# Designs tried in a protein design chat: VH-VL binders against q9yfq1. Part 6

Target 1, 117 residues: q9yfq1
Amino acid sequence: MLPVNPRDLEKMMRRLGIKVEQLSADEARIVLGSGETMVFRSPTVIVMRAKGQPPMVYLVGDYTVEKPREETAAEITEEDVALVAEQAGVSMEEARKALEESGGDIAEAILRLKGEE
Key: E = the ipSAE of ESMFold2; O = the ipSAE of OpenDDE; V2 = 0.75 times the mean of E and O plus 0.25 times the DockQ between their complexes.

## First folded at step 12 (VH-VL; framework fv_teclistamab)

Design h3 (at its last look DockQ between E and O 0.12; V2 from the best seeds 0.00; counts 0 for: pae E 6.4 > 2, placed apart)
Fold by ESMFold2, look of step 12:
Structure h3 (fold): chain C 117 residues (1-117), chain A 123 residues (1-123), chain B 108 residues (1-108)
Amino acid sequence: as target 1 above (117 residues)
Amino acid sequence: QLQLQESGPGLVKPSETLSLTCTVSGGSISSSSYYWGWIRQPPGKGLEWIGSIYYSGSTYYNPSLKSRVTISVDTSKNQFSLKLSSVTAADTAVYYCARHTYSYGWYSAFDIWGQGTLVTVSS
Amino acid sequence: SYVLTQPPSVSVAPGQTARITCGGNDIGDEYVHWYQQPPGQAPVVVVYDDSDRPSGIPERFSGSNSGNTATLTISRVEAGDEAVYYCQVWDDYRDHYVFGGGTKLTVL
């Protein structure tokens, strides 16, 4: 929802020499150093500028956090690779490749290897 | 394309009230981003800000005119208006309505203007 | 009250550069806006916030502001630039928009 009474904020900021611009946005996304993304839906965006200062952006609203697909991918261990290789009767490299293609699912990787000649 | 158009009488008698309306078309007056203002210009002279209004009804006025000026807004008609009481020949001018951002005075500009309407005050 | 001082006129030949000044005490601490008003027409903003151009205004219009002087610069002046130019600030103390007196640009 959009804020009400923008006049109060404007009067306070003008006494401090700060330019304020209020934007309506459909979405704002912040990609973090971790690879996660903060997603704001319909936020109020306030841009603050003062002479001689870098600009600042203030986001107002709730957000959710999205994980990157790579961070949520199943982890493949050397123990997993060895297990697949042993059970399917293939090399470690073949087992690793099958496990990668199966998203780290050991049972699926073995089944794929057994379906190949 | 947002447009502003002034309307009202072109001739007003001394001591009476000047009354003008500005109609906003091609956009909404109910924008949180903008204020709606009146500016006047005596023939051959410079620009003078009269006052501005936010769509909620909040106003601010030129201190030199404040005792005589009332600005109002009618969001259902997409219009805002000017009343200037007790007019004299000094109030003869072209009157403009204009849109501006009011975030901070030193960087707020009038970005859309009406065509202007001449109002003459004479007996 | 805060006063903005502009020269009353500037003359320039086509293709040359016009510079229109707006003087005020510590005007560099203010954001300055510039309006073009052709004869018999409404003003239109050509520069705002000292140096920003609205969409549709050619790059040959530019602005600067420091110390006690803001300047509107019009390069490669055309006959169609002939107009009166106004500078404008907001006076935070008086809660009041202030316009300069205007500068008539004549293209020879």
Scores: ipSAE 0.016, ipTM 0.544, lowest interface PAE 6.4, mean pLDDT 85
Fold by OpenDDE, look of step 12:
Structure h3 (fold): chain C 117 residues (1-117), chain A 123 residues (1-123), chain B 108 residues (1-108)
Amino acid sequence: as target 1 above (117 residues)
Amino acid sequence: QLQLQESGPGLVKPSETLSLTCTVSGGSISSSSYYWGWIRQPPGKGLEWIGSIYYSGSTYYNPSLKSRVTISVDTSKNQFSLKLSSVTAADTAVYYCARHTYSYGWYSAFDIWGQGTLVTVSS
Amino acid sequence: SYVLTQPPSVSVAPGQTARITCGGNDIGDEYVHWYQQPPGQAPVVVVYDDSDRPSGIPERFSGSNSGNTATLTISRVEAGDEAVYYCQVWDDYRDHYVFGGGTKLTVL
């Protein structure tokens, strides 16, 4: 699809009034409408711009597709809430909210409440 | 109506730091479509771009001034500022703050300017 | 560094057409912007993105850009058009704005 030689590509695209810029990236992520994420490792990024047109960005490289993290709704017990409240020095309501936001992860909830996360 | 106004000392001693602030009124500095820039003009000479800043804090600087220039933005005050260190007589100029557009990967013209403020470098 | 070249001065009689050029390598591939600066005043954009005109700017002002030359054309020049005009581009290679040296337009 694209010339191997970037200079050749540039020349070709210039004939069409298109400016071409090649960039290097460590990572690129595309979140799809399906909830999946395409992850490119060390892709080449080609940006093509033409006057009066939206830019086009090409990612060149291998990619993997990551599935969305399945949030397992852990049952939050009153004991859990009490523990978080005590450890973080907050009210039971605040602790409960933090636990809910953390998917029932006690450690994460405590860190969130302490401002460490 | 959006307006820009420069403020700061009109006199700076050599080797000191020039500091200016641009106050934006009549609109928000936190727009995705615009950058906020500084341009200067020595007496009787042409225009020179100093640098620009996005509301997120991303900056572009003139390569010839990059080592001495710092531009910052304060969205809470609707202001952005210029610092130019180690000034000499060559830095005497009218300093303008201005807004320029960004769209579809292109940086466009400075469409709104302040009135400019003269900064003289003198001992 | 990318350099924009303008003539230092252009003179024109009232009612005639003034043309101010801005030269640069492959400048036609870049958007060119033009500013008018009356004496003692801040610059005002009169043409942007090669040929677009801001609201409030008379239709007498027009711009073109191709090859290695951009041109600001001012038709039916009047005394109030006397000013210094600057061209400007964004240099993508160095990520900075470049101004021309300015052209003083004198109305005879």
Scores: ipSAE 0.469, ipTM 0.775, lowest interface PAE 1.3, mean pLDDT 93
ESMFold2 (binder alone), look of step 12: mean pLDDT 91; pTM 0.927

Design h4 (at its last look DockQ between E and O 0.38; V2 from the best seeds 0.00; counts 0 for: pae E 6.3 > 2)
Fold by OpenDDE, look of step 12:
Structure h4 (fold): chain C 117 residues (1-117), chain A 123 residues (1-123), chain B 108 residues (1-108)
Amino acid sequence: as target 1 above (117 residues)
Amino acid sequence: QLQLQESGPGLVKPSETLSLTCTVSGGSISSSSYYWGWIRQPPGKGLEWIGSIYYSGSTYYNPSLKSRVTISVDTSKNQFSLKLSSVTAADTAVYYCARHTYSYSWYSAFDIWGQGTLVTVSS
Amino acid sequence: SYVLTQPPSVSVAPGQTARITCGGNEIGDEYVHWYQQPPGQAPVVVVYDDSDRPSGIPERFSGSNSGNTATLTISRVEAGDEAVYYCQVWDDYSRHYVFGGGTKLTVL
């Protein structure tokens, strides 16, 4: 679809009043409406811009599709809440909320409460 | 009516950090359509863009000043600030805060300016 | 770095037309903005996005941009138009706002 030679592409697009910029990216992610994520590793990014028009971005490279992260609702025990509260120095209510937001992960809950995450 | 006002010390010693704050009134800094920038003008010279910040904290800096510049935003106070470290006499200038628009991929003109504040670097 | 070149000064008699140029490589592909800065005052945008005019700016002010040159045109120049005028672009490559050196307009 696109010329292999970036210079040729640029020249072609300039005739149409389109500016072309080629960028290198370490990673690109597109979260699809399905919940899946397209993951590009080291893609070439081509940005095309024209006055009065929305930009067009092309990702060039192989990609994989990742499934949505499965969230398991872990049972939060009072012992867990107490532990988080003690470790983070917060109230039981705050600890419970953090645990709920962290899906029952004690370590994550503590980090969240301490502002480290 | 949206207004911008610069504030901060008018005198800074060499090697110290210049610190200014821009207070936005008559509107919210938390707009998706605008960036908030700093521009300076040495006496008798032209305009130089320092950097801009989005309300989310995303920043752009002048490459020539990037290593010394920090711009921050405080949405709760409706303010954004400039810090310029390791100042020299060359940093003596009138400093303006201003708003500029963004549309699609284009950063547009600075449409609202503060009155500017002179900062002199002197021992 | 992207560079914008302006003449340092332009002189015109009252009632005549002033033209201030801003040169840049392929500047026609960029949106050019123009600012008026009266002595001792903050700049005010007089033309933006090549040729658009903010509300409150007289129709005497107009802008054009093509090729390697953008031009600010001020028709029927008045004494009050005496100021320094700056052109400006956003350079997407360096992600840098670039100002011209400014043009002092003198009304004779």
Scores: ipSAE 0.441, ipTM 0.768, lowest interface PAE 1.3, mean pLDDT 92
Fold by ESMFold2, look of step 12:
Structure h4 (fold): chain C 117 residues (1-117), chain A 123 residues (1-123), chain B 108 residues (1-108)
Amino acid sequence: as target 1 above (117 residues)
Amino acid sequence: QLQLQESGPGLVKPSETLSLTCTVSGGSISSSSYYWGWIRQPPGKGLEWIGSIYYSGSTYYNPSLKSRVTISVDTSKNQFSLKLSSVTAADTAVYYCARHTYSYSWYSAFDIWGQGTLVTVSS
Amino acid sequence: SYVLTQPPSVSVAPGQTARITCGGNEIGDEYVHWYQQPPGQAPVVVVYDDSDRPSGIPERFSGSNSGNTATLTISRVEAGDEAVYYCQVWDDYSRHYVFGGGTKLTVL
């Protein structure tokens, strides 16, 4: 959308009361609601600021899309540990270790404690 | 609610390094919305911004002091710190830590201040 | 390099209105913040973003900013308002927080 190089852009925007800054960037990342990430390699990044308005960021460059990081195990809570300990008849510490080894899967943790030792 | 408290030696010898810590209580230093800064005031004089830090470790400094100043953050202790090297009598001042608001631009106020600590540079 | 100029002192009778100015080239293009510093105490922000008040600051504190001058106005001045008042901006060009020199408000 910009008609000139960054130096000429700054002069043009200054006449309009807009402060312009070009940033040196090796990479820019936009994490989307889907969990995907847009990754820009060495993009041109221009920040434009005017009083009374949020800053505007002009980002130009090629990008790739990375898939979400591999799904992590469910968060292990103390309530989960207590449930496993009660159901398997073991200590809280033993139940926690089994849950950690099972990636937070309560049913698998119980099975490990009862059937496969 | 949220409070800032400066700590460190009140007396520093010339040419040595002034070192202060600011402890954040009643809230977390790990916030995407705030920067944490140092401001000083020589006795009977005005306020001078020294520098600020974001909880990730990104810093920016007053250009007039940049060669002598280091600001760091320790999120596990909910603290940030100031080191000012090669001090002289001109560095005698009350030192404040402060939080500044940052919402949509680089324009923010220092909305919460510590009580300040006097540091005297004397032989 | 951006400089904020404040008068060193302002005197006002109780119950009257104090106006404290902060001069700067095109300061109307910046957001101005105002701090009250009572004797021996830390500064407290009383107006930010030109004209907004933090929670707990009385309505008699107000601010304006246009052209080359920002103004802090304190209506119905009380003895407890006696303090030094500082204006402050962020200068985008120098990436520098700039404070004015301070104005001592004396309540006669």
Scores: ipSAE 0.027, ipTM 0.612, lowest interface PAE 6.3, mean pLDDT 85
ESMFold2 (binder alone), look of step 12: mean pLDDT 91; pTM 0.932

Design h5 (at its last look DockQ between E and O 0.41; V2 from the best seeds 0.00; counts 0 for: pae E 3.8 > 2)
Fold by OpenDDE, look of step 12:
Formats: sequence, structure tokens, C-alpha cells
Structure h5 (fold): chain C 117 residues (1-117), chain A 123 residues (1-123), chain B 108 residues (1-108)
Amino acid sequence: as target 1 above (117 residues)
Amino acid sequence: QLQLQESGPGLVKPSETLSLTCTVSGGSISSSSYYWGWIRQPPGKGLEWIGSIYYSGSTYYNPSLKSRVTISVDTSKNQFSLKLSSVTAADTAVYYCARHTYTYGWYTAFDIWGQGTLVTVSS
Amino acid sequence: SYVLTQPPSVSVAPGQTARITCGGNDIGDEYVHWYQQPPGQAPVVVVYDDSDRPSGIPERFSGSNSGNTATLTISRVEAGDEAVYYCQVWDDWSRHYVFGGGTKLTVL
């Protein structure tokens, strides 16, 4: 929370040509360049706008940092290969290759194989 | 060149629903830069904003009309539509579709307009 | 609701300068846009964001905004400038676009 009365802040900022809006949010997420995500729960959001300038947004509250979920390469099962082979009408070897290229996504693998026809 | 064109019935009976469509040509409605709006003008009177829609389906409505207004977008047809329910004679107006943006926290002017279509509410 | 006030009419002789005002509480804190609407035609933006001019609009059209009044200035008025002019803002509080009542510019 802002230590200053929101109304007083607004008046002060208006003298500077800045419009201030305080909002309540259930959650805010910031994806960082590192791949990590800052997660705010129930933060106060302060939006400052001035003519001709990009807005400034302040998040006020505690946050956690989440690491990027290691996409566990979906283990391609023999059953998956067989399914793709059957649906796409290709050999098991071709199906396996398509699944590997699709990261284990069966639907995408089938689409790739059918698109080559 | 981007163009907007309104279409729909020019006559609506009282208590029925006014339905209009705006067709966008010369550009895609699925642009992240633009909002698509409806404005009306009763004969001999001023302009009134009805509402705007983003290509994702997010809408803003005039509070005085919100309970009766529905704006939708069809990206596949490059169109957006207006529905105004429970119409009365007061809803007789030229209806315009128009485009605006949202930049740096500000909603901008309507920079492109359709030619407008007259809708008369009469029994 | 936020209200924009315009004079209902302004008259000017050809070659003279017309000034159309738009009054609103603290309107200087908002971006004001101006539209020209010739008879039987759709509105067209002549000034946006207080003082910016779209391409194709003559430099005779200019805008200013401060305090409680925005002004559209049309210098060297021509017969073709005869139209109704509307000011407009976005009201953040009510979250809707607000138009002025319009000003009929008559070229004498």
C-alpha cells in the first residue's frame, strides 16, 4: 500500500501533468528475460500516465520467483509411435521420427506426416 | 486503403433488436493496434459513442446503453457487429462504425469511419 | 457524467479566423480530439491529441488545450469549412467516449 492518501497523491501528480490510478489485482506475472517469472498475489497496481509518455506501472506487494518449467520431453512410447503410424499410414520408423520432431505431440506428428503427402 | 462499411436493416420495430454489421476491407480486423467502435447520431442531433471491441473480443460499452448493447467480432469474416435490444423511437439514428487505437494508456480519436447507415425505429 | 460544452454556432466571414471552444472540467488533463462533419457526411478527424493534425488536413486547422477549455482554430476560413464541429475526450472515470454537443460553423 502507498503510505500517502491516494487522493493526495493524485492531486500532487496532477500538478505534474500525471494521472494516477490505483487498482487492485488478484495476480500479476512478469516473465523475466532470464526465463523466470515473478508472481505477485493480490498486489496493488499503480498506473501513472502522462501525455506523450509511456505509462508507468508499479506493482506493490510481495512476490515469488518461479523457475521455468523444464519441459520434460514427453517420453515417446511405443504405443504412441504405433498410434501415429496407424493414423498417418506410415512406417513405425517414420512415425517415431515425426514424434521426435514434434516433441512427443501426437497430433502435431500426424499433421506433419499428412502434410508431406 | 482501409475502409469500413455498415450494413443491416434500415427499419426496426419497437421492442425488437437492432442488428448491424461493419465490414472491414483493405486491412485485417485482427490487428493488435486497433479497436473497432460504433457511434450513432440521431437526426439533427450530436454524436454518441455506443461501444468498442478488440479483435480478441474484449469490449467497452457506453454505460447508458450497456444493458442493451452487444458488440461482437468475427475475425474470419473481417467483420464486427452491433446488437441493440428493446429499441424505441429514441434509437432512431445514423449508425457509424469506426476505428480507434489505444496508445500509452490513452484511447485515441476515431480516425476511420464508415459512411453511416440510417436505422429508423417505427411500428 | 463528464460533459463537454460547445457553443451551438459560430459565424465567420471568408478569410477570417474561426475559434470553436470546448469546455470541460480539467479538460487540459485529457486529450481532446476534434471532428468536422459536413452536412450529410460522416465525421472526419481534423485535430487529435489536443494539437496534432492528420495527414491531408490543412495547416489552417490547429488545436490547443489548457485548463478547462480546448479550442479549435480555423484560420483563413473557406466556404468549404462550413460544417458541424465536435470535440471529444475519453473519460477514465466512466470509461466511455464523450462528445461535445457540436458547433455549427457558418461561413457568411
Scores: ipSAE 0.576, ipTM 0.798, lowest interface PAE 0.9, mean pLDDT 93
Fold by ESMFold2, look of step 12:
Structure h5 (fold): chain C 117 residues (1-117), chain A 123 residues (1-123), chain B 108 residues (1-108)
Amino acid sequence: as target 1 above (117 residues)
Amino acid sequence: QLQLQESGPGLVKPSETLSLTCTVSGGSISSSSYYWGWIRQPPGKGLEWIGSIYYSGSTYYNPSLKSRVTISVDTSKNQFSLKLSSVTAADTAVYYCARHTYTYGWYTAFDIWGQGTLVTVSS
Amino acid sequence: SYVLTQPPSVSVAPGQTARITCGGNDIGDEYVHWYQQPPGQAPVVVVYDDSDRPSGIPERFSGSNSGNTATLTISRVEAGDEAVYYCQVWDDWSRHYVFGGGTKLTVL
């Protein structure tokens, strides 16, 4: 790979209409769809901009992953699933899904299933 | 309707510090979307950007003036200020405060200006 | 340092079209803003981001920007358009707002 100094890279990108800016950052955080957060300490942050295009942010560095604080999601037991299935008149799998979607709330799961009729 | 108004002495002696305040009315200086700037215009000449400040206190300065310039913000008074030290006759100008924004990696136009105040540097 | 070059003056008759140029190396890669400064008054933005018009600015003010030249166009010029016009960019290399030298529009 060809090593380039920062000024040569900037001149090359500018000829293509691309502006390059390196930011000094103490920290960068990426909150993932899973709820986990990637935490970068003192990363290199490079912003590339061109007219008419969304900006592109290039993030370089090692990271750690912070897990979300463990919420005690209401634990769904097989007894709960059986209760919902019996009361709503549905299969165990349907009851489990409704219970999962209701955060473990048995009454809400039953009402949701009966409202589907 | 947001308005900007410069205030401060119109006459400053050489070697002293020029000090101006811009008062924001009809809106808040504490907007996350805006920067607050100072621009000057020597008599009969063009416009020169001095520097800008974000309401958190982060500043950006014209490199040619940086060693003599301090811009500060007082969000409780809805004001930001300019101090220019060690002035000479070359610092005689109309001084404007103005607002600009930053969108998608681009610094934008100065969309609101004060009416300007003439500062003369003379004995 | 990045330099914006404007003609010192432009003269047009009422009802004609004025074109005020702003020259800069690769200025088409920058967003250009235009300010009107009537005599004794503060500047007012009349075109921003090359071609956008603030609310309250007549549509006879328009802008374009490509290559090394940005242009402010004022159609159906009126006497009230007499002012100095400045172009302006942000130069990301120097982190510096750069203004052109100004163009005095005279309506005669």
Scores: ipSAE 0.160, ipTM 0.652, lowest interface PAE 3.8, mean pLDDT 87
ESMFold2 (binder alone), look of step 12: mean pLDDT 92; pTM 0.938

Design h6 (at its last look DockQ between E and O 0.31; V2 from the best seeds 0.00; counts 0 for: pae E 5.2 > 2)
Fold by OpenDDE, look of step 12:
Structure h6 (fold): chain C 117 residues (1-117), chain A 123 residues (1-123), chain B 108 residues (1-108)
Amino acid sequence: as target 1 above (117 residues)
Amino acid sequence: QLQLQESGPGLVKPSETLSLTCTVSGGSISSSSYYWGWIRQPPGKGLEWIGSIYYSGSTYYNPSLKSRVTISVDTSKNQFSLKLSSVTAADTAVYYCARHTYSYYWYSAFDIWGQGTLVTVSS
Amino acid sequence: SYVLTQPPSVSVAPGQTARITCGGNDIGDEYVHWYQQPPGQAPVVVVYDDSDRPSGIPERFSGSNSGNTATLTISRVEAGDEAVYYCQVWDDYSRHYVFGGGTKLTVL
């Protein structure tokens, strides 16, 4: 549906009352219901807007599909949880959850909790 | 009835930071349907949008002022604030806080306004 | 940056119809809001989303928007309608609210 020339696309969409914006992104990720993730590297993002309508977003570019990280049940120790909790300033429960989500990686868990990832 | 009221110093020296607070009464700032914004009007001139904040802390700023503007929200106090750094005489204006509606697909009008507060930048 | 253009002033006799225009490139694709600002007072929205009217605003106030021009129409103008009127849009491209320069409505 997308013409090769963005300018032509814009013209076409304008005739339909649709505003078109082209953006550049470093990366786009789509987490699928299957648990897989589509990863776009440096895609072109085309946003189409119309009055009273939800925006439509097109990702243009090649993508790879990543398999869900097998939660290697890394034995999260209570010491690990305590360390993460202390460093991130969160509860033990929050720290544990972050560690579980990070596959037991303490550094990653801390970064997640601090909003750096 | 929801009301907005601006408060803060009416006089600021050049190069200093203008700081204002808007107090929301008669309703909660923690509404998913609204943004909370600042608008200013220099004497005898038109209106200029400064920025808006969502109760979650998400912000939009006027690109012309973005580098100097910080808007914050305090849900516990039912307030949101404006900081404008490095002020000059050009920043002398009546400053309004206002609420604007947000529909699922678009931002709408400012439907409730404060009375406005004059801030003069002078030595 | 997106620019909204309004005439600086409009004059109308009492009982007549005032029309205030707001020009912008493809403004018809944007929702336009109109504010009334009496002297020394805060603005009040009189028309929003092109043509919707808030409760409490008289039916004399109406709005339209198409092409490159939005219009605020005030029928049966009264002395109390004398104010500065501003149009406004949200610009999706620059992601900011844009106001027109304002139109002073004088009731003769």
Scores: ipSAE 0.449, ipTM 0.768, lowest interface PAE 1.4, mean pLDDT 91
Fold by ESMFold2, look of step 12:
Structure h6 (fold): chain C 117 residues (1-117), chain A 123 residues (1-123), chain B 108 residues (1-108)
Amino acid sequence: as target 1 above (117 residues)
Amino acid sequence: QLQLQESGPGLVKPSETLSLTCTVSGGSISSSSYYWGWIRQPPGKGLEWIGSIYYSGSTYYNPSLKSRVTISVDTSKNQFSLKLSSVTAADTAVYYCARHTYSYYWYSAFDIWGQGTLVTVSS
Amino acid sequence: SYVLTQPPSVSVAPGQTARITCGGNDIGDEYVHWYQQPPGQAPVVVVYDDSDRPSGIPERFSGSNSGNTATLTISRVEAGDEAVYYCQVWDDYSRHYVFGGGTKLTVL
């Protein structure tokens, strides 16, 4: 239970020897052990310090959770698409689709397209 | 191993801008753990903090000097710098660069200092 | 702005104990750092966080901090301890590093 007025919180905490400051941040990010990230946009940050204790930081505001940037199947380059299109005798669009379905495997994409001819 | 070295002109004319550079060697200025500061000492007098910078560019200045001070960092050169505008004889001092640790509300001591460089303001 | 007050000088006989004070309102709520500055040299931290000693600093150097006074204590003072000593804090309210005026330690 946080007090409503930050300045009144600061006065109350000072009587207890606790230094309080409220900050307005553009963004805060917490990278979790799962690899997910909590992203706070424009949170209120409240920092409390007392001698002999580590500082305490409260983040106040809504957040979203971003999934870890996952490593995808082999990257499909324009060179790969062109090779598949040439070798299979198909359009660049058809070659790209086959490569995507084959996880970037050029040989598999070509064989798939030739079997569908 | 980490060393700080001040460089710049030792003589500056009144009303002009004092410019100094601190070069960090034996380590990287790009550290989430440290701030990089400027401290001065007029001859025969005490120490005065001028300001500090984080490697991302965030600055903190002595309120008494803030209107005249600019501190900047160039991480590609492993350097940070001081500009003090509109100087007078009162700005004659030994200028030190120094490192201190980062804690939002836990500042450690200045644990590594440069050797200092005297800057004299005279006509 | 927050002010740290140090005596201008302290004199002590060799082998005795020197005590250098640093006064400030509620300085016991702050972490105090102490620097030794020999003539013509850069300062060197000798005590930090009130009472901790950096590696390489003799155990003769110690510190305390409570109420309105922090104290640097140098036991078994040697001639090599002659220097100016500065206390320093971070003032959260003014967001300003504050140094004391310095105390010249003279070994008689």
Scores: ipSAE 0.065, ipTM 0.618, lowest interface PAE 5.2, mean pLDDT 86
ESMFold2 (binder alone), look of step 12: mean pLDDT 92; pTM 0.939

